# VHH binders against o26223, part 6

Target 1, 191 residues: o26223; the task's number for its first letter is 1
Amino acid sequence: MKLLWTSQHIKVTVHIDGKVSKMDVLEAIKTRRSIRKYQDREVPEELIDKILDAAMCGPSAVDERPWHFIVVRNREMLEKIPEVHPYGAMVKDAPVAIIVCCDSSLEKIPGFWVQDCSIASQNILLAAHSLGLGAVWTGVYPLEDRVEGIRRLFSIPEHVIPFSVIPLGYPAENPGTRDLFDPDRIHLEKW
Key: E = the ipSAE of ESMFold2; O = the ipSAE of OpenDDE; V2 = 0.75 times the mean of E and O plus 0.25 times the DockQ between their complexes.

## First folded at step 26 (VHH; framework vhh_7nfr_2)

Design t26 (at its last look DockQ between E and O 0.42; V2 from the best seeds 0.00; counts 0 for: pae E 4.9 > 2)
Fold by ESMFold2, look of step 26:
Structure t26 (fold): chain B 191 residues (1-191), chain A 120 residues (1-120)
Amino acid sequence: as target 1 above (191 residues)
Amino acid sequence: QVQLQESGGGLVQPGGSLRLSCAASGFTFSDYAMSWVRQAPGEGREWVSGISYSGGYTYYADSVKGRFTIARDNVKNTLYLLMDSLKSDDTAVYYCARDYEWGDDYRDSWGQGTQVTVSS
């Protein structure tokens, strides 16, 4: 007699502002794609609030939570970002962008703020995806000229470090999903 | 539809030079960073060089730094790779691609490629 193995979907119920998410967590992680084309359609403030709530749910080194977020909707400001970000041309076409920053005065233990802000940035991407939006991470830190360019453009003080710029909107493209699992990257017990 | 057409490959002796071109159409070329990527026989694709949408920033793999020069003409919608001091390890099919620097589709929309053969 053979034991039949079945796959199970694990659906997580997420309580964000009293709503139940329909997208399974593993599905969200596996299906999120970088989206660089957006509909000419505004993103409601309610969705941005949910995304930022999710961003702040991430763990951080000793719970230091060093992150700050700048929400940019002004067309002229969005159009200026490509002037200081060589790979950020799509930002000018987004209805909104979120700039993830580190306030270094909130660091409790030096050296992990990059991980902290990376976690917040990835949560933004996942939350946006779960809400029917598309987003992409554009890199700012550690490229010094980009850091200073963004800091100057948005009047960010010297102790605050812009980390990433994340344009988002309702997607106008569908790249599909990818299977990226590679068992050769897995090492048991040691290298 | 996005179209990328590479040209300028050929047979060259070690130490020689080639100029590759990539004609782009079907998208706003000046909005996209671009890359050259190569594939030797039996190998995966290896990134060679990248250039920002305006041409103001250029990037090179260590294996080609100092020998190759990437350039673009946003009026003619053309990407170039100037290859000097060629060596046998440079033998490959060379592709141009749109380049996003970051993301799960980091490089998309590839041309058909142009063969570069460096033989003695």
Scores: ipSAE 0.185, ipTM 0.589, lowest interface PAE 4.9, mean pLDDT 88
Fold by OpenDDE, look of step 26:
Structure t26 (fold): chain B 191 residues (1-191), chain A 120 residues (1-120)
Amino acid sequence: as target 1 above (191 residues)
Amino acid sequence: QVQLQESGGGLVQPGGSLRLSCAASGFTFSDYAMSWVRQAPGEGREWVSGISYSGGYTYYADSVKGRFTIARDNVKNTLYLLMDSLKSDDTAVYYCARDYEWGDDYRDSWGQGTQVTVSS
């Protein structure tokens, strides 16, 4: 068993069989940061599969599971995403991006899809981090120009709503960790 | 280390013009959206204008729309704010800020600011 240090100074245990151990869930949550710089290194398909599996394990309203995922590896398409996303510059530098979408035809209760897709998106971020990757949530919905831009670019049907674009890659930056705990946001029993 | 340095402020008469500059260093300038924010004495910070990483998108507060123009030169790592038809209410310290998303909560770096005074 070898210990590897990621660019984020996270200890990753590599098993003899080549499998990478996952982080503890609390460690993943506490140490995750948005990563916008990536190494010139491909992300194995196996890792993407694990990330997508995690994305689909989140709860959804009345178990409606409205999410769809577009996995983008094509360089030309990755380079086009920033053209319709004002804050998506880093996407062009990522080896892969996941676009999280909602199929409105799968909704059982109106409006909860935003929560559902948010949970899926967050699970992608956490899973990526736990696997030694860096990612960032670039918001698409509810900004109309971004929604329509992504829709057109990927020929997404009208009943399907692009929600987020998440570039992923091996990190080429280390922004450090943050302590965001704020006791003033905690209320006991009443406000 | 991320550094932002504003310049170009000064004293100008109402109806006058100024050009602010912000020199950026310590990061890949072209990967980030940028904003101008101002703070008048005794008041809170007010967002003024924003520009996307490539300059393809520009945004303005209603108070400056039609009068101010935001621009950037990604080769020179410089952000600009062209201010025309200046009013007394435009008097403030103007700050350059690095954005990673749209919104007040998405700015992670600031300059020291440059004073703009509009007075007759």
Scores: ipSAE 0.024, ipTM 0.413, lowest interface PAE 3.7, mean pLDDT 88
ESMFold2 (binder alone), look of step 26: mean pLDDT 83; pTM 0.846

## First folded at step 27 (VHH; framework vhh_7nfr_2)

Design t27 (at its last look DockQ between E and O 0.62; V2 from the best seeds 0.00; counts 0 for: pae E 5.5 > 2)
Fold by OpenDDE, look of step 27:
Structure t27 (fold): chain B 191 residues (1-191), chain A 120 residues (1-120)
Amino acid sequence: as target 1 above (191 residues)
Amino acid sequence: QVQLQESGGGLVQPGGSLRLSCAASGFTFSDYAMSWVRQAPGEGREWVSGISYSGGSTYYADSVKGRFTIARDNVKNTLYLLMDSLKSDDTAVYYCARDYEWGDDWRDYWGQGTQVTVSS
């Protein structure tokens, strides 16, 4: 099923108190939490398209853009992911998951693909949150058992490396807010 | 509500052993990976060990590999940490956490912790 790309400007709207409001980027960053419980509610394809668009907007080393995305909605496949991902139990309860992968043949500089895929993964989380969805980053790389498990499950070619599995859905939990600012981690001019 | 209650901490000499337990309630224990984390005075949170939901996979921080063993009993809803060859650097409050792998605030998924002190 090829996602129909409509070139429409991504208006990020969040439902707050029944009203659609735009969430600014700082708010999205500060208020985002990992969500591991989801409503029994389908995620519209339009939202996934917006999330994937955001995922591809991050920088990459020398603009190599090595990322690929597998969108998984099949219930059987979602239910199998926990079998190969020991921290992926929540995936079975999500209506959809995105698997972020690296095509190693697209690398221009060795090793930066981890950063590239991390940026893409984080953008998925932020975009999801800004759209009123919950998501969580479940790491695949660099753990070999997880990498090979996901590879086999989704028939991923050898030159493509699964990096993360990100379940998404409407949140069924509210972890609350947090303050993570630590001035002790800030060094001026020198360590 | 998710509840975790750690126990089994205490004062031990270097080279000694302790067994920590974590009683879990308020959720389907067998559906979640579990971890032990610790926090020493003045230090940040440190991941110690993890175990898959089924117990089939275990993971350890390099600092505790070969010395600590994580286990779980899904019938008893209990997580365990066997700590052998304890060192002074292992002194910390130990917490069990549900599905602790990535750097979010897990305070809501921690118990009260149990104090482990390794001192001669």
Scores: ipSAE 0.022, ipTM 0.464, lowest interface PAE 4.3, mean pLDDT 87
Fold by ESMFold2, look of step 27:
Structure t27 (fold): chain B 191 residues (1-191), chain A 120 residues (1-120)
Amino acid sequence: as target 1 above (191 residues)
Amino acid sequence: QVQLQESGGGLVQPGGSLRLSCAASGFTFSDYAMSWVRQAPGEGREWVSGISYSGGSTYYADSVKGRFTIARDNVKNTLYLLMDSLKSDDTAVYYCARDYEWGDDWRDYWGQGTQVTVSS
């Protein structure tokens, strides 16, 4: 009742005490690691929705937004991915994977869909990290055997190109931080 | 603890052959793709060859394609590199590694390596 309104400054205090500081974007970029070991713990659909929302926020060539996403939770299907992806063994242990695809009918500038889907894939990795999940990008395109294998496994139509498979889950490993800054890679004004 | 132990290197004449082995322990070997990398004197490490977790897919650097063969035995937990038609440019320390292909730590865990020297 109205007593709850007089207690609202107490509830505001509880909300302030429970507020989570947002991870700084530079911290997220620097601390994200490829995670290939996952807890036996379900990832809520709400988190997948947030990750895919973030994936679709990336820029694309002339705003073509060619990406489509397949969310895979079925154990049998996750266990089949390594049969067609020779480096994707960790997918069988993930609670969920996201397949990033290009719909070539949406392409407006030839060839830029690769950059577009790369941006979406990296956004998935960063968003997962910010939500306390771990993920890793496993490459599909441009390797023809992998592209066709994933297409067949998930009944992906001919005009749609599977680009990457991203298993994710609550991490069961902590690789630690790395210092990868290399000033010799920086060229001022010219090569 | 993950352990990888390379062996089988040695001194060989140009045109000769060697078989390198890598004994793996401390992890489920058949769950991991594997690779060979090499380091020549005064150079950085160069990826040589990779193999999928099952052995069904193999990959080679252009410099060794057609001359080297990667293989694995998932029962014995052993990775192999069969090296034919060796050249002086193949002189290096050879390392095996777990290979995730993609990611920020795709080649983790290195042994001491095994020296291959190709000289007349």
Scores: ipSAE 0.116, ipTM 0.555, lowest interface PAE 5.5, mean pLDDT 86
ESMFold2 (binder alone), look of step 27: mean pLDDT 82; pTM 0.836

## First folded at step 28 (VHH; framework vhh_7nfr_2)

Design t28 (at its last look DockQ between E and O 0.71; V2 from the best seeds 0.00; counts 0 for: pae O 5.6 > 2)
Fold by ESMFold2, look of step 28:
Structure t28 (fold): chain B 191 residues (1-191), chain A 120 residues (1-120)
Amino acid sequence: as target 1 above (191 residues)
Amino acid sequence: QVQLQESGGGLVQPGGSLRLSCAASGFTFSDYAMSWVRQAPGEGREWVSGITYSGGTTYYADSVKGRFTIARDNVKNTLYLLMDSLKSDDTAVYYCARDYEWGDDYRDYWGQGTQVTVSS
């Protein structure tokens, strides 16, 4: 944003930096959709920084914060991900992908890292949506062939576990909103 | 306009075979994983089999493993399900679908279905 001002009279020209309007959190949750088609448009590093900041705001078991993130922009590497992720074809068309990983040396309670990295992954999806981007979670863990394939492709060490691959970009599709509320899934006091 | 059209269903005796086809149009077929899903009378939809976009990996429900074979022809834009050793429990309407495996719309476009009936 840049302001222009004079000493006797104020006339302000404000450059809007392209950010979307503030979005209510319930609206963001309800309107976020899996986006698998992206515009041919770069995602600024600033937006990736905001998304990863949001990812790290998630709670974790005993505050262990086991997550690490690999930001992939290299075209050749993005095109190789579908070779090891049989349902990740859209990744080759994304301007950027984020690989969510667990560093097992940061675990304080074994096994809760899955919940921790799931929370971080969902925060990535919501933050991307709030910034006018589209994203989709592609599953890696617990499928061992995918875990090893991604580990090999990105030289991920053995104590680090790739959890998910999240391609993102400016959306080139609009799937609309779904009404998924099912009152039969709600149980009062007991099952 | 995305279109999926199943065919090849019919009436067969137990132990018989059928080959289902799904003709795809309106999208780049080779970019998408595909699935077969079935719905028996009075029941919900049951996933049967899946195949990756290249055809390099196939998946099967335990109930059909060893009896059914999924295949695709990315030149003809066609998905297949070869069903062998058919049982009465295989009676259902069979649908093909585009499959993402994961997400809030992990199977988005569906065909109209083709009826398979296995009876003596």
Scores: ipSAE 0.191, ipTM 0.605, lowest interface PAE 4.6, mean pLDDT 88
Fold by OpenDDE, look of step 28:
Structure t28 (fold): chain B 191 residues (1-191), chain A 120 residues (1-120)
Amino acid sequence: as target 1 above (191 residues)
Amino acid sequence: QVQLQESGGGLVQPGGSLRLSCAASGFTFSDYAMSWVRQAPGEGREWVSGITYSGGTTYYADSVKGRFTIARDNVKNTLYLLMDSLKSDDTAVYYCARDYEWGDDYRDYWGQGTQVTVSS
């Protein structure tokens, strides 16, 4: 039985009225896209706070919560990020970026911090999207040159590892939605 | 509309050289990393080389490392691939691709491709 998933075009009615339409979690996940173009519009601090709150709500290994967040609004600093992040060109055009970091001193089980920070990063993306913002995950870890570049640029201590840079802003592009469901990737009971 | 147009392919003998070009339009070329990918007959698409938005960093597949050189001219909105010491195994259609290192799509646009045939 080929489950014909009829791609119901969920018309995300972006209600222009200031009421943050509550996007349900599945809608947020399914409709989220990487946004690399931003409007010349400031992101309210309230939205950043909500995003960061969401970022800290994810699970972590043994509840270690090793994440730290650097919120960057300074134009000069945003413009410098591409100098140390070769794929971070869009950061210079964003009104704000969040750098997700791991404090290794908080890690309880070695290696899980990557998962923890990934979860936090993804929550940032989802939260941003649900709030009408666009964002993109730019990887820092595990590339040493990027890690060190971001570290130096933001004077990050040695025990703190920059993980990702996530520029945020009101989207100036609409890449549309994709259906990424692949039944061939699903194995029942065994491979 | 994003457009990529490859050129410069052709027939060449083993050991020969080719220079591919890709003309980009419909987007701010200098804001995007670019890649070359190729597809041989009956094979999947293979990543060949990449270059960051500024041209400051280049990447190569192991199979072409030391032989190919990727470059870009952001004023001309053009991507290049210099191919030296060509081998029969380099025979493929070569595509220029707009590249994202991270995100939903690694490559979101590519051209029609240009045929490279290495044959004695």
Scores: ipSAE 0.022, ipTM 0.398, lowest interface PAE 5.6, mean pLDDT 87
ESMFold2 (binder alone), look of step 28: mean pLDDT 83; pTM 0.841

## First folded at step 29 (VHH; framework vhh_7nfr_2)

Design t29 (at its last look DockQ between E and O 0.41; V2 from the best seeds 0.00; counts 0 for: pae O 7.0 > 2)
Fold by ESMFold2, look of step 29:
Structure t29 (fold): chain B 191 residues (1-191), chain A 120 residues (1-120)
Amino acid sequence: as target 1 above (191 residues)
Amino acid sequence: QVQLQESGGGLVQPGGSLRLSCAASGFTFSDYGMSWVRQAPGEGREWVSGISYSGGSTYYADSVKGRFTIARDNVKNTLYLLMDSLKSDDTAVYYCARDYEWGDDYRDYWGQGTQVTVSS
């Protein structure tokens, strides 16, 4: 008799519906690409909800969960983002963008919010990919002019820091898979 | 469909000047940030300079700051690199690239490059 079976049988378990995503997680990580060309096709609200749910599943420093998300669908607003983001021209062509922000009042350990919001941002990219969408991360923080420009454009309060802008949509390009594994970057036991 | 054609390279003596051009076609040039990147023989590619889609922001590697000027003409769909006070270690093939700044493919290269040789 195995105690492992009875112990696991007694514990409460939670299962995630795999029907939403049919892609293996390692496959998703290896095949996700930055997508900057989008079809003229709306992204259903339910897909955005699933993506943001995934974003909030990320770990954070001391579970501080400092993130907030602004969902932008308004055409005029999407077209204004490139005015304050020198490398964000593709945002004007996206059906929707997600702005990942840090609420500094939720910060528990100074400075780790950057890692926290980076994790949320990457989860958005992976979740979008698993749902048949394409996305790209455009950098905002730590560039002061961009932070200030995005804050002004979306009326973001002073204590909230815009971190990244992630346009997404059904992809209109396929850049293919890259082979990026580099054994020389791996160090055993020490440098 | 997308094309970037570099030109304006050549042989120049130390202290000399050159102006490189990059003619763009097959895409909306004014939607893209652009970069100049160079590659010396036997070395990897080295980023030299970048410019935002509008031309409002310019960036330079420390090795060229104060000597090189990046510019763009969004009417002529052309990117420029004005190179002054050239040194022998500026010798390289110079490429222009669309620059996305961020991502797993943040630069793409569509041209053959233009050779700059600073000799003496």
Scores: ipSAE 0.276, ipTM 0.659, lowest interface PAE 3.6, mean pLDDT 88
Fold by OpenDDE, look of step 29:
Structure t29 (fold): chain B 191 residues (1-191), chain A 120 residues (1-120)
Amino acid sequence: as target 1 above (191 residues)
Amino acid sequence: QVQLQESGGGLVQPGGSLRLSCAASGFTFSDYGMSWVRQAPGEGREWVSGISYSGGSTYYADSVKGRFTIARDNVKNTLYLLMDSLKSDDTAVYYCARDYEWGDDYRDYWGQGTQVTVSS
């Protein structure tokens, strides 16, 4: 069934020449959607590198930068992730996934690593979108079953905590745009 | 377009039971985890229960553990919530939601809801 892509598709045209149409940061933030369907198309390593570069550009508590990234392209491994992640079914259909982890030995201030890895994860999503890819954040931490499942599956050391699994690929769906601005969530000077 | 249609709500006495259904369309139902969420008047949205894409794993909020059971039929593209031992505090609009945990837009990932009222 040829999904008739109606015309309002955010055409992130990845040019064949490797030139990605420049998306400004506000556009990326505003138009980004979770993408859970992917084309049968490989993601170039160069794009993954750019995404990972972006992931490492975020701030962290006292610049602790505790993040590590596992890049998964192996089909067998991708297909196993849904077995330990109850909301990760789409990972099996992605050409690649990034697992964001925290090395606890790099923590300088306890607990802020969650924020650090969140920032890294969000940067992955934004970067992916800006490059014409679709991605989705699947949470791992703090659910113990998911953490241990991913840990075992990828032989992650005990001092390293898997935080999120982010499948990536060229989008095979278009959820459309959103308007999520809510002035009621804005408080001036005080609550 | 993702469509979710809840049904089965109603008025029930405390201690009573209800069965909610959610008909899903516009996406591959079996590829997604599903959740029930609820919103009481004047309250925020509360996650109630979740189920994995295959139905192999289920999760519940502490407030409903032991009373509610989530299930799904991937052949019928239907999500269920069996609610037993209902309490007044369970009164809310109940929504079926696709990938509630990390959904982008609730408008796109949940239905119109079904009213559940628990009252003597």
Scores: ipSAE 0.016, ipTM 0.363, lowest interface PAE 7.0, mean pLDDT 87
ESMFold2 (binder alone), look of step 29: mean pLDDT 85; pTM 0.865

## First folded at step 30 (VHH; framework vhh_7nfr_2)

Design t30 (at its last look DockQ between E and O 0.73; V2 from the best seeds 0.00; counts 0 for: pae E 4.9 > 2)
Fold by ESMFold2, look of step 30:
Structure t30 (fold): chain B 191 residues (1-191), chain A 120 residues (1-120)
Amino acid sequence: as target 1 above (191 residues)
Amino acid sequence: QVQLQESGGGLVQPGGSLRLSCAASGFTFSDYAMSWVRQAPGEGREWVSGISYSGGSTYYADSVKGRFTIARDNVKNTLYLLMDSLKSDDTAVYYCARDYEWGDDYMDYWGQGTQVTVSS
């Protein structure tokens, strides 16, 4: 339980001795990989705080910032996520997961919350990578069974929509980098 | 050590049937969604069918809907593809794969494949 309580209040200051990251942003974007195997090692609350700070730095439609985050460290809860998320088997092995949610009462322009929460989710992946962690985005929305399963499991109210589940931890695998640039996807002036 | 091993391929005439099997070991099979993927000569790999970890949800490419049936036996740790009404353009090597649906390398382990040939 200690991990869940230490992460409930972002304003709580947690001091951890650590190294400052200096990874170039283009390097982070190009080298980030989906990581599904994690070391049996705690992720300090300080790193989670930095990741969530980064998540909230994303732009949003008319600055609506509709996102909320649930930090899950409890083993019993992490082990239950695969029961409602059929492609999320790695979540049970992660030391921590972040659930990205939309509070629809904060929505100012209908429907753009998906873009808003996608931006926050990608920022979580990049920030985790820059801090020496591995993460993967697992889809929840728009799959109704997953949305309702996650909502029920975490007592998420009806006006709040779980969007993604992002397990993370110190990586126990290294998939390497990929060269995905494809000039045929670039169209000058017209399609 | 994750291991996936396909079997059941062979030569059949158009309109015929085959059942492919994939024996899984080295992981908790019932925790994972699985897929069948095929590769025709000179072509890239194409997704054929997928099944949720429990077997409660099944998915099919448009080209095989109504002809193919995916199934799993979580007691025997085995994935199946029941192929009916086979056509010559179903000729391919068929692979089973462990499937995460989304993300980089969303199919992380593959079998060696089993050849299916539909010809007179």
Scores: ipSAE 0.173, ipTM 0.600, lowest interface PAE 4.9, mean pLDDT 88
Fold by OpenDDE, look of step 30:
Structure t30 (fold): chain B 191 residues (1-191), chain A 120 residues (1-120)
Amino acid sequence: as target 1 above (191 residues)
Amino acid sequence: QVQLQESGGGLVQPGGSLRLSCAASGFTFSDYAMSWVRQAPGEGREWVSGISYSGGSTYYADSVKGRFTIARDNVKNTLYLLMDSLKSDDTAVYYCARDYEWGDDYMDYWGQGTQVTVSS
């Protein structure tokens, strides 16, 4: 295993054969940070495939798997996303973004699609991190202006609901570590 | 270095108005959403209002909706908060912050704050 460092002193672990090392699950969860600055570096398609595979491995209500994914690499489209997403400025600087959507026709239990797409989105973030990429979750649903904006921009059918936009790239920042454990949020047996 | 500096706070009577300003430097102001946050004595920080990078979208806490107006001038690198119909409950230190709506940190840089006191 070889450790590589970016110009921003971000540690990237690779195997001796040049492949990016995978993190264990707990490490990925605990060390993941939202990344909003990216290197001027393309993300290999292989990594996107792995990320999307992970996105589809999460549970869903009664196994409805309502999610769809739009992979956006087109520079012009990436630059247009901030026009309809007020907190999506970083998308224009990312080499790629994944838009997570719900096909409402696949929904079996009303309302659970939000949980399903959330799980898919989180898996994207964790997978990206484990592969040496940075990502951030930008919310689309349930804000109607963002939903409609993304829908129009990408010609998304009416029965499909854009849920989140997740820009990805090699990190150009290191936000550091956090301690988020709060024992006050833990209740034993009863509230 | 990212810097945010609030101004415009002061003492005002109930029903009065104030205009807060936040001067931003050290980053491309027009690339970031901005927010106002306040903290009353003995209370936690409360999000007040947010504005998109372009100013095209604005958001408000229910407590200030209809009374406060957030705006920005990207040429002047300045964020504003127009506060009308002020109430005693609006008394707080008001902070401007560089904003990310979603993620690990909602806001990554803060000003020093400006005191707003609403009292008869």
Scores: ipSAE 0.028, ipTM 0.387, lowest interface PAE 4.1, mean pLDDT 88
ESMFold2 (binder alone), look of step 30: mean pLDDT 83; pTM 0.841

